# VH-VL binders against Putative pre-16S rRNA nuclease, part 26

Target 1, 151 residues: Putative pre-16S rRNA nuclease, of Pelagibacter ubique (q4flq5)
Amino acid sequence: MITIEDFKIKHTNKVRFIGLDLGSKRIGVSICDERQSIATPFKTINKTNTNELIDELKIIIKDNNIGGIIVGNPVNMDGSLGRSAQSVNDVASNISKSIDLPVILWDERLSTVGAFNLSSLLDVNVSKRVKTIDQNAAAFILQGAIDFLNN
Below, E stands for the ipSAE of ESMFold2; O stands for the ipSAE of OpenDDE; V2 stands for 0.75 times the mean of E and O plus 0.25 times the DockQ between their complexes.

## First folded at step 16 (VH-VL; framework fv_gatralimab)

Design t52 (from t48 with heavy chain P111Y; at its last look DockQ between E and O 0.75; V2 from the best seeds 0.00; counts 0 for: pae E 2.2 > 2)
Fold by OpenDDE, look of step 17:
Structure t52 (fold): chain C 151 residues (1-151), chain A 128 residues (1-128), chain B 111 residues (1-111)
Amino acid sequence: as target 1 above (151 residues)
Amino acid sequence: EVQLVESGGGLVQPGGSLRLSCAASGFTFSSYYMNWVRQAPGKGLEWVGEIRNKALSYTTHYAESVKGRFTISRDDSKNSLYLQMNSLKTEDTAVYYCARGPEYILGSGWYSDYFDPWGQGTTVTVSS
Amino acid sequence: DIVMTQTPLSLSVTPGQPASISCKSSQSLLDSDGKTYLNWVLQKPGQSPQRLIYEVSKRFSGVPDRFSGSGSGTDFTLKISRVEAEDVGVYYCMQSIQHPTFGQGTKLEIK
């Protein structure tokens, strides 16, 4: 696993990314366009073990020509790493070991702007944005990351 | 119905090795983190280490006091937790408890039933 | 590691009187999921430890309502409204937001 900053330095080509929300009750998957402009919800994975998750990710990666994996990192507001962040780190680490793509942990505290932008792009009103944030968490995560990369 | 039973304790000389076991029953063992906690005579509780479940690739963490000497493992098919203790020191003398940690299911979230239950403990004495 | 500090380390209480134990953590125990991972564990004489309270204030099944937990962030308190003889033992606060760590323990005795 590498930081998004390191990834930005090492990779200059635009590739499609996959976004993962591993911190919720369901595993959310999002994908962005080749220009890394817009992240969209892709699917929810209903797997109970990391190996099955990885197998499914391999298929998605192959089918969609994915060049990187962005994983939401639920860092506590004070910067500490709680249970959620720890589990995400373990899963992300396993993904990184099994899939030959760069894996980036994205600090979810930075996703607020990304989420707002995504909601705007999706023409979602404020009330719906609040309601659907959890449902579109993977897209928000990915949008935040690609916005960061584009700046 | 939920039970943990430790075994394998005994007397060992400094520098020796010992392997403890914990047998679990009454719950889906494979879904839970498992912990070892020890208590020296007349002292407080000290966390020894944890092993996470299969969903998290059985990652382990150890207290600094035992790091490099102790190894935690598990066999989900046998509902068993293990503590391999090498290079034992006199200060390792304690009652060793296994304790169930939280339940974690990938794609289902956390269940915060942490440290319930505890086993009855097994005594390890390191002495020359 | 998160350091847990209990006060007092011992207390003697007359039956029927209240007791209070303080626990402080070196960092916040509030996690991103909105839960605070502070636990209280009791070890009665000659017995294995047993959980009393989890997530600051939630009583484990079978725990009398005489026991109550409160607090937030880094400061926590266990209260026993009316101490009984069966409450004798050593109480430990324990954090579980990371790998668990325990306070020093508080020995509760009856006067």
Scores: ipSAE 0.707, ipTM 0.874, lowest interface PAE 0.7, mean pLDDT 91
Fold by ESMFold2, look of step 16:
Structure t52 (fold): chain C 151 residues (1-151), chain A 128 residues (1-128), chain B 111 residues (1-111)
Amino acid sequence: as target 1 above (151 residues)
Amino acid sequence: EVQLVESGGGLVQPGGSLRLSCAASGFTFSSYYMNWVRQAPGKGLEWVGEIRNKALSYTTHYAESVKGRFTISRDDSKNSLYLQMNSLKTEDTAVYYCARGPEYILGSGWYSDYFDPWGQGTTVTVSS
Amino acid sequence: DIVMTQTPLSLSVTPGQPASISCKSSQSLLDSDGKTYLNWVLQKPGQSPQRLIYEVSKRFSGVPDRFSGSGSGTDFTLKISRVEAEDVGVYYCMQSIQHPTFGQGTKLEIK
């Protein structure tokens, strides 16, 4: 894995990124446009182990011209890595070993933008709203990271 | 019903090697983190290392005092945890416990906690 | 590593009297998931360690309700409201926010 600061120096603006929210029962995936301006919800992965997650990510990467993977990092407010961040780091490290793309941990403390509730704007029924919540968290993570990279 | 039974302890000279085993029963072994914890004579408890479950691709973590010398592995088909100890030192003399860590599901977090149960321990003595 | 410091290191208690053990950690044990990963472990004479309390104050199944845990952040306490003969042993606090580390232990004896 590389730091987001190193990636900021080296990345190109013509590839799409995906964002991962590993903090839900269903893993949320988001994707951004090729200009890296807007992150949007993409899909939910219902896998319970890292190897199955990696297999699904390889399909997404091939089908969507993905050039980088942003993983939300739930560090504690004092900057320490707690139990939650340790498991996320383990998953991200395994992804990085198996997928030949940059994998970046996004420190969620760096986001200052309030959450936007997309489900209220989409007029979606109740069952679809539950799935959209997972994808919205992944979009928030990715949006924070691409805003930082373009700053 | 949940049991952990260690074996493989013994007397060994400094620089030697020893392999400990832990047989697990009464639970879904593959769902849990598994740990080794040791206790030197007359001393307190010291965590040795952990092997994660299938959800985290069996990633291992070690105490600095044993890193590079000890290797934790598991065989989920045999419900077994192992500790390979190489380059043993006199300060490795201890009772070694197998201890069950939490059950973890990717994205959902932990369903149980450290440590329940503990094994009865197996004694390793490193002396010349 | 997170250093866990217990006080006192030894207690001698008359049966039926309360006991209190303090544990301090070198950094916060509060995780981003909102849980505090402080545990208590008991090792009775000649026995393996056994679970007592997790998440500061939650008793494992089978642990008597005379055992209670409290605290937050870096400061934690185990209390036994009425000490019984079966409570003799060494009590360890343990953090599990990272790889586990233990306090030095507090030996509880009946006076």
Scores: ipSAE 0.505, ipTM 0.786, lowest interface PAE 2.0, mean pLDDT 86
ESMFold2 (binder alone), look of step 16: mean pLDDT 91; pTM 0.924
OpenDDE, look of step 16: ipSAE 0.566; ipTM 0.850
ESMFold2, look of step 17: ipSAE 0.474; ipTM 0.782
ESMFold2 (binder alone), look of step 17: mean pLDDT 91; pTM 0.924

Design t53 (from t48 with heavy chain P111F; at its last look DockQ between E and O 0.84; V2 from the best seeds 0.00; counts 0 for: pae E 2.1 > 2)
Fold by ESMFold2, look of step 16:
Structure t53 (fold): chain C 151 residues (1-151), chain A 128 residues (1-128), chain B 111 residues (1-111)
Amino acid sequence: as target 1 above (151 residues)
Amino acid sequence: EVQLVESGGGLVQPGGSLRLSCAASGFTFSSYYMNWVRQAPGKGLEWVGEIRNKALSYTTHYAESVKGRFTISRDDSKNSLYLQMNSLKTEDTAVYYCARGPEYILGSGWFSDYFDPWGQGTTVTVSS
Amino acid sequence: DIVMTQTPLSLSVTPGQPASISCKSSQSLLDSDGKTYLNWVLQKPGQSPQRLIYEVSKRFSGVPDRFSGSGSGTDFTLKISRVEAEDVGVYYCMQSIQHPTFGQGTKLEIK
């Protein structure tokens, strides 16, 4: 794995990125355009172990011209890595060992969950609303990261 | 009901090796993080290391005092936890406990906490 | 590593009286999930350690109501409202926000 600051210096243009939300509910996936301007919700992954997640990610990578993976990092408000962040870091490290693309942790304190509230306000049925919550959070994570990369 | 039973302790020379085992029963072993904790004679408790479950690809973490010398492994099909101890030092003399950590499911998070239960312990003596 | 400091290290209590043990951590034990990962463990004479308290104040199954935990941030307390003979042993606080670390232990005796 590399830092997002290092990736900003080195990253490849004209590829898309995946954003991952590994939170306590579901695994949310987002994707951005090749201009790396806009992150959008993509899907929810139903796998419950890292190896199955990696297998699914490889399919998405092949199908979508992916050049990097952004993983939300739930650091504590004081900047320390707690129990939640350590489990996410373990998953990200294992992804990085198995997938030959940059894997970058993005500090979730720099993102908000406003996108999930929009889905609720639009009266989406309960099944769709639950499904899209994780995707929206993943999109917010990825949007924060690509905004940083474009500065 | 839930049980952890350590075995494999004994007397060994400095520089030697020893393998400890922990047999687990009464719970879904594969869902839990598993730990080794030790206690030197007359001293307090010291965490030795942890092995995570399949959800986290069996990632291991170790106390600095044992890194590079000790290896934790597990066999989920046999509900067994292991501690391979190499290059043993007299300071490794202790009672070694296996202890169940939390249950974790990727994307869903934690469903229990440290440490419940503890095993009975097995004694390792490193002496010349 | 997070350092856990207990006071007192030894405590003699008249039967039926309360006891209180303090535990301080070198950094906050509050995780991004909103939980505080502070635990208490008891080791009775000649026995393996046993569970008492998790998440600051939650008792493990079978732990008597006379045991209570409190605190936040870096400062925590275990209280025994009325000490009984079976409560003798060494009490450890332990953080689990990172790899676990233990306090030095507090030996509780009946006088």
Scores: ipSAE 0.483, ipTM 0.778, lowest interface PAE 2.1, mean pLDDT 86
Fold by OpenDDE, look of step 16:
Structure t53 (fold): chain C 151 residues (1-151), chain A 128 residues (1-128), chain B 111 residues (1-111)
Amino acid sequence: as target 1 above (151 residues)
Amino acid sequence: EVQLVESGGGLVQPGGSLRLSCAASGFTFSSYYMNWVRQAPGKGLEWVGEIRNKALSYTTHYAESVKGRFTISRDDSKNSLYLQMNSLKTEDTAVYYCARGPEYILGSGWFSDYFDPWGQGTTVTVSS
Amino acid sequence: DIVMTQTPLSLSVTPGQPASISCKSSQSLLDSDGKTYLNWVLQKPGQSPQRLIYEVSKRFSGVPDRFSGSGSGTDFTLKISRVEAEDVGVYYCMQSIQHPTFGQGTKLEIK
């Protein structure tokens, strides 16, 4: 795993990124465009172990020409790392070891800050939006990261 | 009944090695983090290390005092937890307990209480 | 590591009288999930440690209601409303928001 700053230095060309929400409910997956402008919900993964998750990610990465992995880091508001952050770190570490792409932990506190409105960027109906809450979380994570990278 | 039973303790010389085992029963062992905790004679409880479950690729964490010397592993097919202790020091003398950690499922979260139950402990004595 | 500090380290109590143990953590034990991961563990003489309280104030099954936990953030207290002979042992506070760490222990004795 690398820092987002190192990630920015390493990537001179625009590539698609994948965003992961490794939350406690479901694994949300998002993907951004090649210009790293907009992150969109992609799918929810229902795997129960990291190896299965990695296998599925490999497929997604290959099929969508992904050049980097952004993982949401649920840092506590006081900056401390709780159970969720620790488990995310473990999963992200294993992903980094198994997939030859840069992996970044993105502080989720940063994703909630700003004027970003995913609902305004996504052309989905209300019912579909409700059904894809986990995917939306992943999109927010990724959008926050790419916005940071673009600034 | 949920139960943990440690074994493998004994007397060993400084620099020696010892392998402890913990046999689990009465619960879905593979879903839980497992921990080793030790207690030196007349002292308090000290966390030794943990091994997380398959969901987290059996990731391990160790106390600084044992890092590089101790290795925790598990065999879910045998409901067994292990502690390989190398380069033992006199300060490693203690009763070693295995203790069940939380239940974790990737994509589902946490389900169980922490540190329940504890085993009866097995005694390790490091002495010349 | 999160440092857990207990006070007092020992106390002698007359049966029927209350007891109180304080525990302070070096950082907040409140996690993003809204839970505070503070536990109390009791080790009776000659026995293995056993759970008493989790998430600050929740009693494990079988734990008498004379035991109560309270606190928030970094300051926690275990109270025994009426100490009994069977309560003798060493009490440990333990955080579990990260890899677990224990307080020094508080030895409870009967006068």
Scores: ipSAE 0.569, ipTM 0.850, lowest interface PAE 1.1, mean pLDDT 91
ESMFold2 (binder alone), look of step 16: mean pLDDT 91; pTM 0.920

Design t54 (from t48 with heavy chain G107N; at its last look DockQ between E and O 0.67; V2 from the best seeds 0.00; counts 0 for: pae E 4.8 > 2)
Fold by ESMFold2, look of step 16:
Structure t54 (fold): chain C 151 residues (1-151), chain A 128 residues (1-128), chain B 111 residues (1-111)
Amino acid sequence: as target 1 above (151 residues)
Amino acid sequence: EVQLVESGGGLVQPGGSLRLSCAASGFTFSSYYMNWVRQAPGKGLEWVGEIRNKALSYTTHYAESVKGRFTISRDDSKNSLYLQMNSLKTEDTAVYYCARGPEYILNSGWPSDYFDPWGQGTTVTVSS
Amino acid sequence: DIVMTQTPLSLSVTPGQPASISCKSSQSLLDSDGKTYLNWVLQKPGQSPQRLIYEVSKRFSGVPDRFSGSGSGTDFTLKISRVEAEDVGVYYCMQSIQHPTFGQGTKLEIK
């Protein structure tokens, strides 16, 4: 894995990124445009095994011209790394070893918090809302990272 | 009955090496993180390191005091945990426990339990 | 590493009386998942350690209800409402929000 600061120096504008929310139960995926300006929800991956997750990511990467993977890092509000962040780091490290693309941990506290309007869009049935929440969280993560990269 | 049984302790000179084993039974060993914890004579408990399960590609983590000298491994087909100790120092003298960490799969939430059960321990003495 | 500090380090209690052990951490043990990763472990004389309490206040099955845990953030307490002979041993607090670290231990003895 590399830092987002190092990636900012090295990256190109002609590729898309995916964002991952590696939450404790479900894995949300987002994708951005080739201009790296707008992140949108993409899909939810329901795998219980890191190898199966990696297999599905490889398909997404091939199909969408992905040049980098942004993983949300659930650091605590005081900046410390808790058990959740360690678990995310372990999965991200395994992805980085298996996929020949940059994998970047994005500190979720660094995102511009536009979350109030996302909360207003939760008025669907319970099962649908749960699925789209994961994808929306992944889009929030990716949007924060690409906003940083474009500054 | 869930059991953890350590073996391989003994007397070793400073700078020497020793390999500890932990035999597990009575549970699905491959689903659990596994740990080594030690206790120096008359002292408290000190975590040594952990090895994660297959779902997390058996990643290992170590206490700073043992990094670069100790290596944790596991063999899920033999329900066995190992601790390779190199460049031993007198400060490594302790009873070494293997301890079962949390059960974890990617889609089951973050684990809340830690260290149950513990083995009976095996004694390592590092002395000239 | 997160330092765990217990007080007192030794405690002598008459049977039937309460006991209280304090544990302070050098960092908050509250994780982003909403859980607080503070545990209590007991090592009885001549035995291996055994778990008592997890997530600050949750007792493991078989732990008597005279054991209670409380606290938040960095300050935690284990209380025994009525000490019995079987409670003798060394009590450790342990954080598991990161790589685990233990307090120094509190030796509980019966007067």
Scores: ipSAE 0.221, ipTM 0.691, lowest interface PAE 4.8, mean pLDDT 84
Fold by OpenDDE, look of step 16:
Structure t54 (fold): chain C 151 residues (1-151), chain A 128 residues (1-128), chain B 111 residues (1-111)
Amino acid sequence: as target 1 above (151 residues)
Amino acid sequence: EVQLVESGGGLVQPGGSLRLSCAASGFTFSSYYMNWVRQAPGKGLEWVGEIRNKALSYTTHYAESVKGRFTISRDDSKNSLYLQMNSLKTEDTAVYYCARGPEYILNSGWPSDYFDPWGQGTTVTVSS
Amino acid sequence: DIVMTQTPLSLSVTPGQPASISCKSSQSLLDSDGKTYLNWVLQKPGQSPQRLIYEVSKRFSGVPDRFSGSGSGTDFTLKISRVEAEDVGVYYCMQSIQHPTFGQGTKLEIK
């Protein structure tokens, strides 16, 4: 795993990123466009172990020409790392070891900061938005990261 | 009945090696984190390290005092936890306990918490 | 590592009298899931440690109601309303929000 700053330096060209929300009951997956402008919900993964997750990620990465992995880091509001953050770190570390792409942890507190409105960008109805909460979380994570990278 | 039984303790010289085992029964061993905790004579409890379950690719964490010298591993097919201790020091002298950690499934949270149950402990003495 | 600090390190109590042990953590033990991961562990003489309290105030099965835990954030207390002979041992507070760390232990003796 690398820092987001190193991640930015490493990527001179625009590539698609994948966003992962590992903090919910289901693994949320999002993907952004090649210009790294908009993150969109992609799918929800229901895997019970990291290896299965990695196998599925490999497929998604290949099929969508992904060039980087953004993992939401559920840091506590006081900046401390709880159980969720620790497990996410372990999963992200294993992903980084198994997939030859840069992997970064994105502080989820940063995703909630600012004027970003994913719902307005996705232009989905309210009912559909409610049904895709987990996917939306992943999109928020990714959108926060790419917004940071673009600034 | 949920049970943990340690074995493998003994007397060893400084610089020597020893391998401890912990046999688990009465629960789905593969679903749980497992921990080693030690207690030096007349001292308090000190966490040694943990190994997480398959869901987290058997990730291990160690106390700074044993990092680089001790290795925790597990064999889920045998319901067994291991502690390989190398480069032993006199300060490693202690009763070593295995203790069950939380149950974990990827993205399912922790339905149980740490340290239930504890084994009876096995004694490791490092002395010249 | 999260540092756990207990006070007192020892206390002698007359049977039937109350006892109180304080535990302070170097950082908050409240996690994002809303749980506070503070535990109390008892090691009776010649025995393995055993859990008493989890999540600050929840008693494990078989733990008498004379044991109670309280606190929040970084300050916690274990209270025994009426100490009995069987309560003799060393009490440890333990955090489990990260890899576990223990307080120094509090030795409870009967007068």
Scores: ipSAE 0.592, ipTM 0.854, lowest interface PAE 0.9, mean pLDDT 91
ESMFold2 (binder alone), look of step 16: mean pLDDT 91; pTM 0.911

Design t55 (from t48 with heavy chain Y104F; at its last look DockQ between E and O 0.79; V2 from the best seeds 0.00; counts 0 for: pae E 3.4 > 2)
Fold by ESMFold2, look of step 16:
Structure t55 (fold): chain C 151 residues (1-151), chain A 128 residues (1-128), chain B 111 residues (1-111)
Amino acid sequence: as target 1 above (151 residues)
Amino acid sequence: EVQLVESGGGLVQPGGSLRLSCAASGFTFSSYYMNWVRQAPGKGLEWVGEIRNKALSYTTHYAESVKGRFTISRDDSKNSLYLQMNSLKTEDTAVYYCARGPEFILGSGWPSDYFDPWGQGTTVTVSS
Amino acid sequence: DIVMTQTPLSLSVTPGQPASISCKSSQSLLDSDGKTYLNWVLQKPGQSPQRLIYEVSKRFSGVPDRFSGSGSGTDFTLKISRVEAEDVGVYYCMQSIQHPTFGQGTKLEIK
């Protein structure tokens, strides 16, 4: 794993990223465009283990030409790393060892209002909104990171 | 029903090595985090380390006092937890307990129920 | 490491009377998931430790209702509404928000 600051320095091409929300009841996956401007909900993965998650990610990476993985880091508002953040770090580290792409932890405190506005443009009813909640959280994470990279 | 039974304790000279085992029964061992906790004679409890489950790729974490000297492993097919202790010091003298951490599967939220149950303990004495 | 400080370290109680044990952590035990990772453990004389309470106030199965936990942030309390002879032992608070650390223990004795 690398820091997002290191990734910003080392990043030399335009590729799509995926965002992961590992802290929710279901695993949310988001994706951005090749210009890294807009994050969009993509997929929800139900209960799994890290190896099965990695296998699913490899398929997504191949099918969508992904060049990086952004994982939400649920740091406490006071900056401390609680149980959630420590567990996310463990999963992200194992993804990084198994997938030959940059894996970046993104501090969820830094996600922007822009991610919220994008998700509100989706034309969904209440039932669809419940089914996409985890995907929307993953989109907020990814949008925050790509906003930082474009700044 | 749910049981944890430690074994492998004994007398060891400083600088020596010892391997502890913990046999688990009565639950789905592979779904749980597993821990070692120790208690020096007449002292309080000290966490030694944790090994996560398959869902978290068996990631291990250690107390600073044992890092680099102790190694936790598990064999889910044998329902067994292990503690390899190397470069033992007199300060490592303690009763060592096997303790079950929470059950965890990715996409289930973060569980909080530590520790249930505890084993009976096995005594390690490091002395010349 | 998060330091857990218990008071008192020793407590002598007449059977049937209440007991109270305080535990203070060096930092907040509230996680971003909304849970507070504070636990209580009992070690009876000559026995292994046993579970008592998790998430501040949640009793493990089989723990009598006379045990109650409370608190938030960094300040926590274990209360026993009526102490019984079987309650003697050493009580430890423990945080599990990070790698677990224990308080010094509070020895409960019957007068």
Scores: ipSAE 0.384, ipTM 0.752, lowest interface PAE 3.4, mean pLDDT 86
Fold by OpenDDE, look of step 16:
Structure t55 (fold): chain C 151 residues (1-151), chain A 128 residues (1-128), chain B 111 residues (1-111)
Amino acid sequence: as target 1 above (151 residues)
Amino acid sequence: EVQLVESGGGLVQPGGSLRLSCAASGFTFSSYYMNWVRQAPGKGLEWVGEIRNKALSYTTHYAESVKGRFTISRDDSKNSLYLQMNSLKTEDTAVYYCARGPEFILGSGWPSDYFDPWGQGTTVTVSS
Amino acid sequence: DIVMTQTPLSLSVTPGQPASISCKSSQSLLDSDGKTYLNWVLQKPGQSPQRLIYEVSKRFSGVPDRFSGSGSGTDFTLKISRVEAEDVGVYYCMQSIQHPTFGQGTKLEIK
């Protein structure tokens, strides 16, 4: 498990990434294109334990030729790690140990503060835009990470 | 009724080992984080360590004061929590409590934290 | 580790009079989920610790309404509107946003 900065230094190839939102009542999954330009919502995983999650991730990774895992890190605004962040770290650590891909924790403060507008990038109608913005935390997480990597 | 009952306390020499147990009843043990908290004679409460549930792969965390010496484990089939204490020191002398942490199910949001209930405690004395 | 600091460390109260205990944390106990992870624990003489308050102000079942918790961020207070003999013991504030840490404890006695 490494930081996005470390990953940027080590990673030189454009590959598809998977984004994970573990902080919500549902496990959100997003995937980006091979060019790492746009992250899109992929699915919601409904699993009760980390091992089941890992098994499903392995399938998604294989089927979509994923080369990295971005996990949203719900860091508190003051930079401290709360209960959510600690749990996310535990899950991410287990994922990293079980899946032979780089796992990156993405500071969610960067995604929330950024002027990112997924609706504008996806060119969807107004009604769909509003609905997707409220339910696509995983896509925002991944988009933030790939935007960082591209800059 | 939700209950926790500790056992295994006793007298041990410095450098010795001891294993504590906590028997849980009255709730779905496997769904909860479990904790050990200790209290030295005449002192305050000190968190010793935590073991999370199966949803988080039974991850453990320890206070720096016991890290590397103590190991927490659990057997959900027996509704039991354990504390293996090695390389015991005189400063480890305390009443040891097991305390229930939050319930957590992956995909249901992060848990609210509270310690309820506490066991009656078991006494560990480390002395030459 | 988050340091919890209680004041006072001891207080003697006449029955029927109010009591107040302050607790300060070295960092904010507000988590990203919107909850503030501050707890109050009471240990009566010769007994195991027992829960009183969680998430700053929420009383556990069976806790009398004379107990109230308040505060935010790093400053918290436990108040007892009318102290009774059964309230004697040591009160601890405890944070659980990270690995739990306790205040020093406040010993409440009856005059």
Scores: ipSAE 0.563, ipTM 0.850, lowest interface PAE 1.2, mean pLDDT 91
ESMFold2 (binder alone), look of step 16: mean pLDDT 91; pTM 0.917

